# Designs tried in a protein design chat: VH-VL binders against q8ixk2r445to577. Part 33

Target 1, 133 residues: q8ixk2r445to577
Amino acid sequence: FFGMLQNKGLTDYCFDYNPPDENQIVGHQVILYLCHGMGQNQFFEYTSQKEIRYNTHQPEGCIAVEAGMDTLIMHLCEETAPENQKFILQEDGSLFHEQSKKCVQAARKESSDSFVPLLRDCTNSDHQKWFFK

## First folded at step 16 (VH-VL)

Design a24
Fold by ESMFold2, fold request of step 19:
Structure a24 (fold): chain C 133 residues (1-133), chain A 121 residues (1-121), chain B 112 residues (1-112)
Amino acid sequence: as target 1 above (133 residues)
Amino acid sequence: EVQLVQSGAEVKKPGSSVKVSCKASGGTFSRWAISWVRQAPGQGLEWMGVIIPYFGTANYAQKFQGRVTITADESTSTAYMELSSLRSEDTAVYYCAKSRYYGRSGAMDVWGQGTLVTVSS
Amino acid sequence: NFMLTQPHSVSESPGKTVTISCTRSSGSIAYHYVQWYQQRPGSAPTTVIYEDNQRPSGVPDRFSGSIDSSSNSASLTISGLKTEDEADYYCQSYDHSNKHWVFGGGTKLTVL
């Protein structure tokens, strides 16, 4: 799967990545922003290794969640996907993080107009449902 | 260091077309958002459209839809803007500009020097 | 589908402080980053503020940007005005309805 990774509950919002330095993609948080339809910084790929890849950079970025954290952070992809970079996009649309046993949820960033994907206990909320477009 | 160098000034008759080039040096042209922005004499900046060369995706301001075509040639790191059915009102300086990201954070970091297109009979 | 409204002109003396406003007619100014461009006569624009309040390398720290959510406006503030600051200034932001970038009408700054 590839394209814009969108949230069912937070309509018209896509995974979005725009690190301050486009040549230093590691260590920044993935956000949610209104889908612009142009690809680029909203274009992601779900791989057979269960990675969510940011392909518009070489070397490629892969989304990870560091131990004890709930934020989705960009790491470099490895030849064999590390456990903290493995997600299952389930048939019901939930995006399950294998290592933590939690689901990705669209959340409002603390008292602001912006949104981010975060790990939360899995529920049936539409804010935990995702699809590629 | 990133630079954008545009083609030279042109004089055109009404009803004709013009194609302006914008050649990039330094950096990763294919990943950028390349916008075209024009400025009529004594007037402000007017966004015309954009291309992201790697994806081949383009988007045009409604005013120019049907008259503007923005393209890119990755092998030469060159973007092009073609404006057809020219009118005297299209007399302007045409700029290309690059942004790192499209959408929310879309600062145009580098601008070409501008290309004067004069439409007169 | 919105407009960014700037004053047509502002003027101020060398050494003083000037503020140029940019008011968004609909949608939140705070959610869609605002950029500011300086254009000197005969030259292409250059970025002086991006992402509301960030300065590119080489831009003096007397240039600053801010957002006022209550008036739904952005401001470019230039302190310690110098004659070289005399230029046209444009704000810019994102229009999600059309998925385009929009410029303000521009402000001519005169340093007298």
Scores: ipSAE 0.536, ipTM 0.852, lowest interface PAE 2.0, mean pLDDT 91
Fold by OpenDDE, fold request of step 19:
Structure a24 (fold): chain C 133 residues (1-133), chain A 121 residues (1-121), chain B 112 residues (1-112)
Amino acid sequence: as target 1 above (133 residues)
Amino acid sequence: EVQLVQSGAEVKKPGSSVKVSCKASGGTFSRWAISWVRQAPGQGLEWMGVIIPYFGTANYAQKFQGRVTITADESTSTAYMELSSLRSEDTAVYYCAKSRYYGRSGAMDVWGQGTLVTVSS
Amino acid sequence: NFMLTQPHSVSESPGKTVTISCTRSSGSIAYHYVQWYQQRPGSAPTTVIYEDNQRPSGVPDRFSGSIDSSSNSASLTISGLKTEDEADYYCQSYDHSNKHWVFGGGTKLTVL
């Protein structure tokens, strides 16, 4: 699966990644922003290794969860996906992080107008449902 | 350093078409969003549309939909803007501009030098 | 659709401080980043502020950007005004409804 990774509950919001330096893509947080459908900073891929890849070309970035954190941070993809980069996109739309045993949820940031994907206990909330479009 | 170099001035008749080029040097052309912005004499900046070369995706301002076509050639790092059915009010300086990302973080950090297009009978 | 409204012109003496406003008609000014561009006569625009308050390399710290949610406006402030600051200034932001970038009408700054 590839394209915009869109939230079901938070209508018209997609994964979005805008590192300050386009040549240094590691270490920044993935956010949610209004879907534009143009690709680029909102283009992601779910791979056979259970990675969520950001299309950076050279090198490619993969979403990771760092120890003790609930945010999604961009790391470099590896030949063999590390455990902290493995997600299960289930048929019901839930995005499950294997290592933490938590689900990715669209959540409000400190700014009342901004949103981010965060790890939370798994529920049946539409804010934890995702689909590629 | 990234630079955008545009094609030279054009003089066109009403009803004809014009195609302006914008060649990038430095950086990675395919990653960017390339916008076209025009400015009529004594007027402000007007956004026309954008293309993301790697994806070949383009979007246009409603005002120009059906009349403008933006394309890109990754092999030559060149973006193009073609405007058809030209009118006198299309007389303007046309700029290409580079942005790192489309959407929220869309600052146009590098601009071409501009291309004057004059439409007159 | 939304509009970004700027004053048509502002003027001030060298060494003084001037502020140019950019008011958004619809949507939150604080949620969508605002950029500012400087255009000197006969030249292409250049970025002086991006993402509300960030300065590109080479832009002096006399230039600053801010957001006021109460008035739904952005502001470009130029302190220690210099003759070379005389130019047109444009704000720009994003319109999700149309997937467009939108410019303000521009402000002509005259240094007296």
Scores: ipSAE 0.907, ipTM 0.954, lowest interface PAE 0.5, mean pLDDT 96
Fold by OpenDDE, look of step 18:
Structure a24 (fold): chain C 133 residues (1-133), chain A 121 residues (1-121), chain B 112 residues (1-112)
Amino acid sequence: as target 1 above (133 residues)
Amino acid sequence: EVQLVQSGAEVKKPGSSVKVSCKASGGTFSRWAISWVRQAPGQGLEWMGVIIPYFGTANYAQKFQGRVTITADESTSTAYMELSSLRSEDTAVYYCAKSRYYGRSGAMDVWGQGTLVTVSS
Amino acid sequence: NFMLTQPHSVSESPGKTVTISCTRSSGSIAYHYVQWYQQRPGSAPTTVIYEDNQRPSGVPDRFSGSIDSSSNSASLTISGLKTEDEADYYCQSYDHSNKHWVFGGGTKLTVL
C-alpha cells in the first residue's frame, strides 16, 4: 500500500511530514494535514516489513515510536525493520503499533490548532481508522 | 548548489503562445515542486501553477486554468510553462521556483533569474 | 479561498526595527505556514523566512518571523535596519481548498 495515508474520522486529514531541513529528514514529528493529493510530504508506503516509509527521500525515512513516547517520529529506515518501526495496518483500518500495543489515533496537538497522529489505547473510533488513497 | 536557469526574453503578439523553460542544475528536481510565478511591471508576485515531476502531477491557479500548461522533463531536469491566448496583460517577468514540498510547506528556496515576456501588437 | 493582506509600504531609519504584517482572510494562520520573500529592484525574490519563523542559511538573524493567532496574521520583523534591506517583501501561504499557493500584495520597505 502506498499514497496518502488518510484518517477516516478526521475527514480529509492525511499523514504529513515536513522536516525543517531537507538534508536531515529524521528526528521530527509526523503530523496530520489536509490531504492535497500531490505526494511528497504526504506520500507514504506500508511495506512488507510492516514499516511506514516516507518514500520521497533518500535515504528513506521510516516512522518510529521512541521509548516512552506516544508521538510518531521519523527515523531512518534500516535493512531490517526495528521493533519500534513495526505497524500492522489491519483490515478494519486500525493502525496498530506492535511494540507499544497501541493504535494510532488522529488527535489535536496540545495547545495548538494542529493535528497529529498519537498512540492511544485501541478503540473502535473512526479516528483510529486509516486508509491509503 | 541548486540553480534554475530560464530561457531568454520573448516578444509575442496577442493570441499567440509562449513556452518558457526552466533548467535545473546542481541536482535533480524530480521530487521537488516547481512553481511558476509571474510579476507584471510594477506589480506583485502571482502564483500560476506547480508541477511535481516525480508524480507527474500539476495544479494551476484558477485564473490560468485552461490557458496554462506546466510540464517537466526529468531526463533533462527541465520544467516548462506554456501560456496560450496571450494578451497585453500577460506582459510580465515569469519566474520558476523550486520548493522542497508542495502544500503547507511551500517555501520557494531557489528561483530562476526570470524571463520577460512582452505581449504587444 | 483566502487573501493575504500586507501594507503597501513601510519606512524607517537605519538601525531601527520595522514590522511588516500579513493578514490571512480565512483559515488558521497558526496551522498554515507563512513564508516571506525579499525582492530587491531588478532581482528575483529570495526567501528570508520559511515556515513562520525559520531562517534560511545566509539570512541574518536581524530577520525574524512570527504569527499572531488572535489577529490571524503573520509578521516579518527586521531589526537593526540596513540600507540593503530596502526591498519589496511578500508573504505567501497555502490554500488547501483549491491547492493554490497565495502571495500577499507585497510591501515596499524604504530605508530613510
Scores: ipSAE 0.020, ipTM 0.686, lowest interface PAE 4.5, mean pLDDT 92
Fold by OpenDDE, second read of step 17:
Structure a24 (fold): chain C 133 residues (1-133), chain A 121 residues (1-121), chain B 112 residues (1-112)
Amino acid sequence: as target 1 above (133 residues)
Amino acid sequence: EVQLVQSGAEVKKPGSSVKVSCKASGGTFSRWAISWVRQAPGQGLEWMGVIIPYFGTANYAQKFQGRVTITADESTSTAYMELSSLRSEDTAVYYCAKSRYYGRSGAMDVWGQGTLVTVSS
Amino acid sequence: NFMLTQPHSVSESPGKTVTISCTRSSGSIAYHYVQWYQQRPGSAPTTVIYEDNQRPSGVPDRFSGSIDSSSNSASLTISGLKTEDEADYYCQSYDHSNKHWVFGGGTKLTVL
């Protein structure tokens, strides 16, 4: 699966990644923003290694969850996907993080009009449903 | 340092077409969004459209849809803007501009020097 | 669709502070980043502020950007005004409805 990773509940919002330095893609938080369908900063891929890869430029970035965090941070992809980069995109649309045993939920950023994907306890909320488009 | 160098001035007849080029140097062309922005004499900046060269995706301002075509050649790090059915109102300086990303983070951080296109009978 | 409205012109003496506003007609100014561009006479635009309040390298700290959600507007502030600051200034932001970037009408800054 590849393309825009769009949320069901938060209509027309997609994974979006905009690191301050275009040549340094790791270490920043993945956000949600209105889908534009142009690729680039909203282009992701779900791989057979259960990775969510950002774009297709080298070196490739993979979404990771750091210890003690509930945010999605970009790391470099590795030959063997580390445990903190493994996600299961289930048939019902839930995006499950294996290591934390939590689901990715579209949420409002604190004190902001912005939105971010956050790890939360798994529910049947449409805000935890995702699909590639 | 990233630079955008555009093709030279053009003089065109009404009804004809013009194609302006924008060659990038420095940085990684495939990572960018390239916009075209024009400015009529004594007027403000007007966004025309954008292309993401790596993906080959382009989007155009409604005003220019059907009349403008933006393309890119990654092998030469060059973007192109072709405007057809030219009219006198199309007389303007045309700029290409580079952005890191499309959408929210849409800062055009590097600009070409501009290309004057004059449309006259 | 939305518009970004700027004053047509502003003027101030050297050493003083000037503020240029950019009002968004619809959508939240706070959610969609605003950029500011400077265009000196006969030159191409250059970026002076991006993402509301960030300065590119080489842009002096006399230039600052801010957002006012209550008025749904962005502001470019230039302190310690210099003659070289005389230029046209444009704000820009994103229209998610049309998936377009939109410029303000521009503001001519005259240094008296």
Scores: ipSAE 0.906, ipTM 0.954, lowest interface PAE 0.5, mean pLDDT 96
Fold by OpenDDE, fold request of step 19:
Structure a24 (fold): chain C 133 residues (1-133), chain A 121 residues (1-121), chain B 112 residues (1-112)
Amino acid sequence: as target 1 above (133 residues)
Amino acid sequence: EVQLVQSGAEVKKPGSSVKVSCKASGGTFSRWAISWVRQAPGQGLEWMGVIIPYFGTANYAQKFQGRVTITADESTSTAYMELSSLRSEDTAVYYCAKSRYYGRSGAMDVWGQGTLVTVSS
Amino acid sequence: NFMLTQPHSVSESPGKTVTISCTRSSGSIAYHYVQWYQQRPGSAPTTVIYEDNQRPSGVPDRFSGSIDSSSNSASLTISGLKTEDEADYYCQSYDHSNKHWVFGGGTKLTVL
């Protein structure tokens, strides 16, 4: 699966990644923003290693969850996907993080008008449903 | 340092077409969004459209849809803007501009030097 | 669809401070980043502010950007005005409805 990773509940919002330095793509938080359909900063791929890869440019970035955090941070992809980079995109649209046993939920960023994907306890909320478009 | 170098000035007749080129150097062309922006004499900046070369995706301002075509050649790191059915009102300086990302963070951080296109009988 | 409205012109003496406004007609000014470009006579535009309040390398700290949600406006402030600051200034932001970038009408800054 590849393309825009769009949220079902938060209509017209997609994974979006805009690192301040285009040549240093790791270490920043993935956000949600309005889906533009042009690819690039909203292009992601779900791989056979259960990674969510960003943009497919080298070096490739993979979404990771750091210890003790509920945010999605871009790391470099590795030859063998580390445990903190493994997600299960389930048939019902839920995006499950294996290590934390939590689901990715579209949420409002604190003290902000913006939205971010955050790890939360798994529910049947459409805000935890995702699909590639 | 990233630079955008555009093709030279053009003089065109009404009804004809013009194709302006924008060659990038000093960076990774395939990662960017390349916009075309024009400026008529004494007027403001007008966004025409954008292309993301790596994906081959392009989007155009409604005003120019059907009349403008933006393309890119990754092998030469060159973007193109073709405007057809030219009219006198199309007389303007045309700029290409690089953005790191499309959408929210769409700052045009590098601009070409501009290409004057004059449409006259 | 939305418009970004700027004053047509502003003027001030050297050493003073000027502010150029950019008002968004619809949608939240705070949600969509605003960029500011400087265009000196006979030259291509250059970025002076990006993402509301960030300065590119080489842009002096006399230039600053801000957002006012109450007026749905962005502002470019230039302190310690210099003759070299005389230029046209344009704001720019994103229009999701059309998937466009939109420029303001531009403001001519004259240094008296």
Scores: ipSAE 0.917, ipTM 0.957, lowest interface PAE 0.5, mean pLDDT 96

Design a24
Fold by ESMFold2, fold request of step 19:
Structure a24 (fold): chain C 133 residues (1-133), chain A 121 residues (1-121), chain B 112 residues (1-112)
Amino acid sequence: as target 1 above (133 residues)
Amino acid sequence: EVQLVQSGAEVKKPGSSVKVSCKASGGTFSRWAISWVRQAPGQGLEWMGVIIPYFGTANYAQKFQGRVTITADESTSTAYMELSSLRSEDTAVYYCAKSRYYGRSGAMDVWGQGTLVTVSS
Amino acid sequence: NFMLTQPHSVSESPGKTVTISCTRSSGSIAYHYVQWYQQRPGSAPTTVIYEDNQRPSGVPDRFSGSIDSSSNSASLTISGLKTEDEADYYCQSYDHSNKHWVFGGGTKLTVL
């Protein structure tokens, strides 16, 4: 799958990546922002290796969650996907992080009106349901 | 160093078209959001539209829809803006500008030098 | 559509502080980043503030940006005003309804 990765519960919000330097993509957090429909910084690919790839940069970025953390951050993709970069997009739309056994949820960033994807205990909330457009 | 260099000034008659070029150097042109912004004499900045070359996606301000076409050639790192059915009110300086991202964080951090288009009989 | 409303002009003496407002007519100013551009006569605009309150490299720290959610406005503040600051200033933000960028009407800053 590829395109804008959108949340069912937080309607019209997409995965969005805007690191401070477009040529230094590693180590910054993925956010959620209103879908603009132009691709680019909201364009992602879900691969057969269970990666969520950011292809707008070369070399490509892959979303990861570091041990003990709940934030989705950008790493460089590797030929064999590391365990912390593996997500299962399930038939019900849930996005399951294999290593942590948690689901990606749309959440309000504390002390702001901004939204971010975070790992949380899996529920059936529409805020944990995702789809590509 | 990222630079945007635009084509030279043009004098046009009403009813004709103009095509302004914007050549990029020193960066990853195809992934940028390239906007066109104009400024009539004594007036403010007016956003006309955008292209993201790699995706081939373009979006135009409603005021210019149907008269403006924004294109890009990745092989030459050049964006183009064509404005048709010119009127005297289209006399302006036309800028291209690049943003790293579209949407939320859309600062236009590099601007071309501007191209004066004069529309008069 | 929404408008970004700026005062048409402002004047202030060297060494003093000026604030230029940018009021969003609909939708929250806080949901979408605001940029500020400086344009000197005969020149292309340059960014002086991006993402509400960030300064590009080379922009002096006497330039600052802020957001006031209660008045639904952004502000550009220039302290220690210098004659070189005389320019037009534009705010800019995102219009999600049309997926466009919108500029404010511009403010002419005169430094006497």
Scores: ipSAE 0.572, ipTM 0.863, lowest interface PAE 1.8, mean pLDDT 91
Fold by ESMFold2, fold request of step 19:
Structure a24 (fold): chain C 133 residues (1-133), chain A 121 residues (1-121), chain B 112 residues (1-112)
Amino acid sequence: as target 1 above (133 residues)
Amino acid sequence: EVQLVQSGAEVKKPGSSVKVSCKASGGTFSRWAISWVRQAPGQGLEWMGVIIPYFGTANYAQKFQGRVTITADESTSTAYMELSSLRSEDTAVYYCAKSRYYGRSGAMDVWGQGTLVTVSS
Amino acid sequence: NFMLTQPHSVSESPGKTVTISCTRSSGSIAYHYVQWYQQRPGSAPTTVIYEDNQRPSGVPDRFSGSIDSSSNSASLTISGLKTEDEADYYCQSYDHSNKHWVFGGGTKLTVL
C-alpha cells in the first residue's frame, strides 16, 4: 500500500512529515495535518516488512516507536526491519504496533490545536482506523 | 545550494501563448514543490500554481484554471509554465519558486530571477 | 477562500521599530504557517521569516515574526530600522479549501 495515510475518525487528516532540514530526516515526530493531495511530505508506503516508509528522499525513513514512548519518530530504514518499526495494518483499519501491543490513534497534541498520531490501548474507535488513499 | 534560472523576456500578441522555463541546479529537483508566481507592473505577488515533478501532481489557482499548464521534465531538472489566450492584463514578471514541502510548511526559499512577458496589441 | 490584508504602506525613521500586520479573513491564522517575503525594487522576493517566526540564515535578528490568535493576524516586526530595509513586504499562508498559497496585498515600507 502507498499514498496518503488518512484517519477515519479525524476526517481529512493525513500523516505528515516536515523535518526542519530536508536532508536530515531522522529524529523528528510525525504529525497529522490536513490532506493536501499532492504526495511528497504526506506520501507513505506500507511494506512487506510491516514498515511505514517515508520514501520521498534517499536514504528512506521508517516510522518507529522508541521503547517506553508513545510518539511516532522517524528512523532510518534498515535492510531487516527492527521490531520497533513494525506495524500491522489490520483488515478493520487498525494500525497495531506489535512490540508495544498498542494501536496508533489520532490525538490532539497537549495544549495545542495540532494533532499527532500516538500509541494508545487498542479500542474500536474510528480514531484508531487508518487507510491509504 | 539550489539555483533556479529562468528563460528570457518575451513579447507576445493578445490571443497567443507563452511558455516560460525554470531550470534547477544544486539540488533534488524532482521532489520539490515548484510554484509559479506573477507580478504585474506596480502590483503585488499572485500565486498561479504548483507542480511536484516526482509525483506529477499539479494544482492551479482558480483564476488561471483552463489557461495555465505547469509541467516538469525530471531528466533536465526543468519546470515549465504555459499561459494561453494571452491578454494585455497578463503583462507581468513571472517567477518560479521552490518549496521544500507543500501544505503547512510551504515557504518559498529559492526564487528564479523572473521573466518579463509583455502582451501588447 | 480567504484574504490576507496588509496595510498599503508604513513609514518610520532609521533606528526605530515598525510592525507590519497581516490579517486573515477566515480560518485560523495560527493553524497555517505564515511566511514573510522582502522585495527590493527590481529584484525577486526573498524570505525574511518562515513558519511564523523563524529566520533564514543571513537574516538579521532585528527581523521577527509573531502570531496573534485573538485578532487572527500575523505581524512582521523590524527593529533598528536601516535604510536598506526599504522594500515591499508580503505575507503568505495556505488555503486548505483550494489547497493553494495566498499572498497578502503587500506593504511598502519607507525609511525616512
Scores: ipSAE 0.546, ipTM 0.855, lowest interface PAE 1.9, mean pLDDT 91

Design a25
Fold by OpenDDE, look of step 18:
Structure a25 (fold): chain C 133 residues (1-133), chain A 121 residues (1-121), chain B 112 residues (1-112)
Amino acid sequence: as target 1 above (133 residues)
Amino acid sequence: EVQLVQSGAEVKKPGSSVKVSCKASGGTFSRWAISWVRQAPGQGLEWMGVIIPYFGTANYAQKFQGRVTITADESTSTAYMELSSLRSEDTAVYYCAKSRYYGRSGTFDYWGQGTLVTVSS
Amino acid sequence: NFMLTQPHSVSESPGKTVTISCTRSSGSIAYHYVQWYQQRPGSAPTTVIYEDNQRPSGVPDRFSGSIDSSSNSASLTISGLKTEDEADYYCQSYDHSNKHWVFGGGTKLTVL
């Protein structure tokens, strides 16, 4: 699966990554932004290694969850996907992070009008449903 | 250091076509979006269209749809803008501008030096 | 579709503070980044503010950007005005619906 990773509940919002420095792509948070369908900062791939790969940059980035955190942070992809980069995109649309045992949910950023994907306890909320478009 | 170097000034007759080039250096061309923006004498900036070399996809402002063609050659890191059926109103300085990503930011962080295109009979 | 509206011109004396507004006609200014470009006579535009309030390297801290959701507008503020600041200033944003870049009409800043 590849393309825009769009949320069902938060209509018209997609995974989005735009680091401040285009030559330093790791260490920043993945956010949600209005889907624009033009690729680049909204182009992701779900790989056979269960990675969510930011596939428009070299070296390629992979979404990771750092210890004790509930945010999605960009790391470099590795030849063998580390445990904190493994997700299961289930048939029901839920995006499950294996290591934390939590689901990715579209949420409002604290003290902001922006939105971000956060790890939360798994529910049947449409805000935890995702699809590639 | 990123640089955008455009082709030289053009003088064209009405009804003809012009093709302006924009050669990029100092970075990875495939990571960028290249837009074309024009400015008529004494007027403001007007976005014409964009191309993403990595995807090979172009998008155009509705005003220029069917009359403008934007292309890119990754092997030479060069973007092109061709405008056909030229009119006197097309007389302007044409800029290429580089942005990192589509949509979210939309920032043009580097600009070409501009190419004057004069359309006169 | 949306438009960005700027005042045609502003003027102020050296050392003073000037503010240039950019009003968005539709859609929330809070959800869409605004950029500001400076263009001196005979030159290409240069970026002075990006993503509402971020300043590129080399741009002095006299330049700042802000947004006001209540008026659905962005503002470029230049403090300690210098003669070299005399230029045209353009705000810009991105239209997700049409996948277009949108510029304001530009503001001519005259330093008295």
Scores: ipSAE 0.023, ipTM 0.683, lowest interface PAE 4.4, mean pLDDT 91

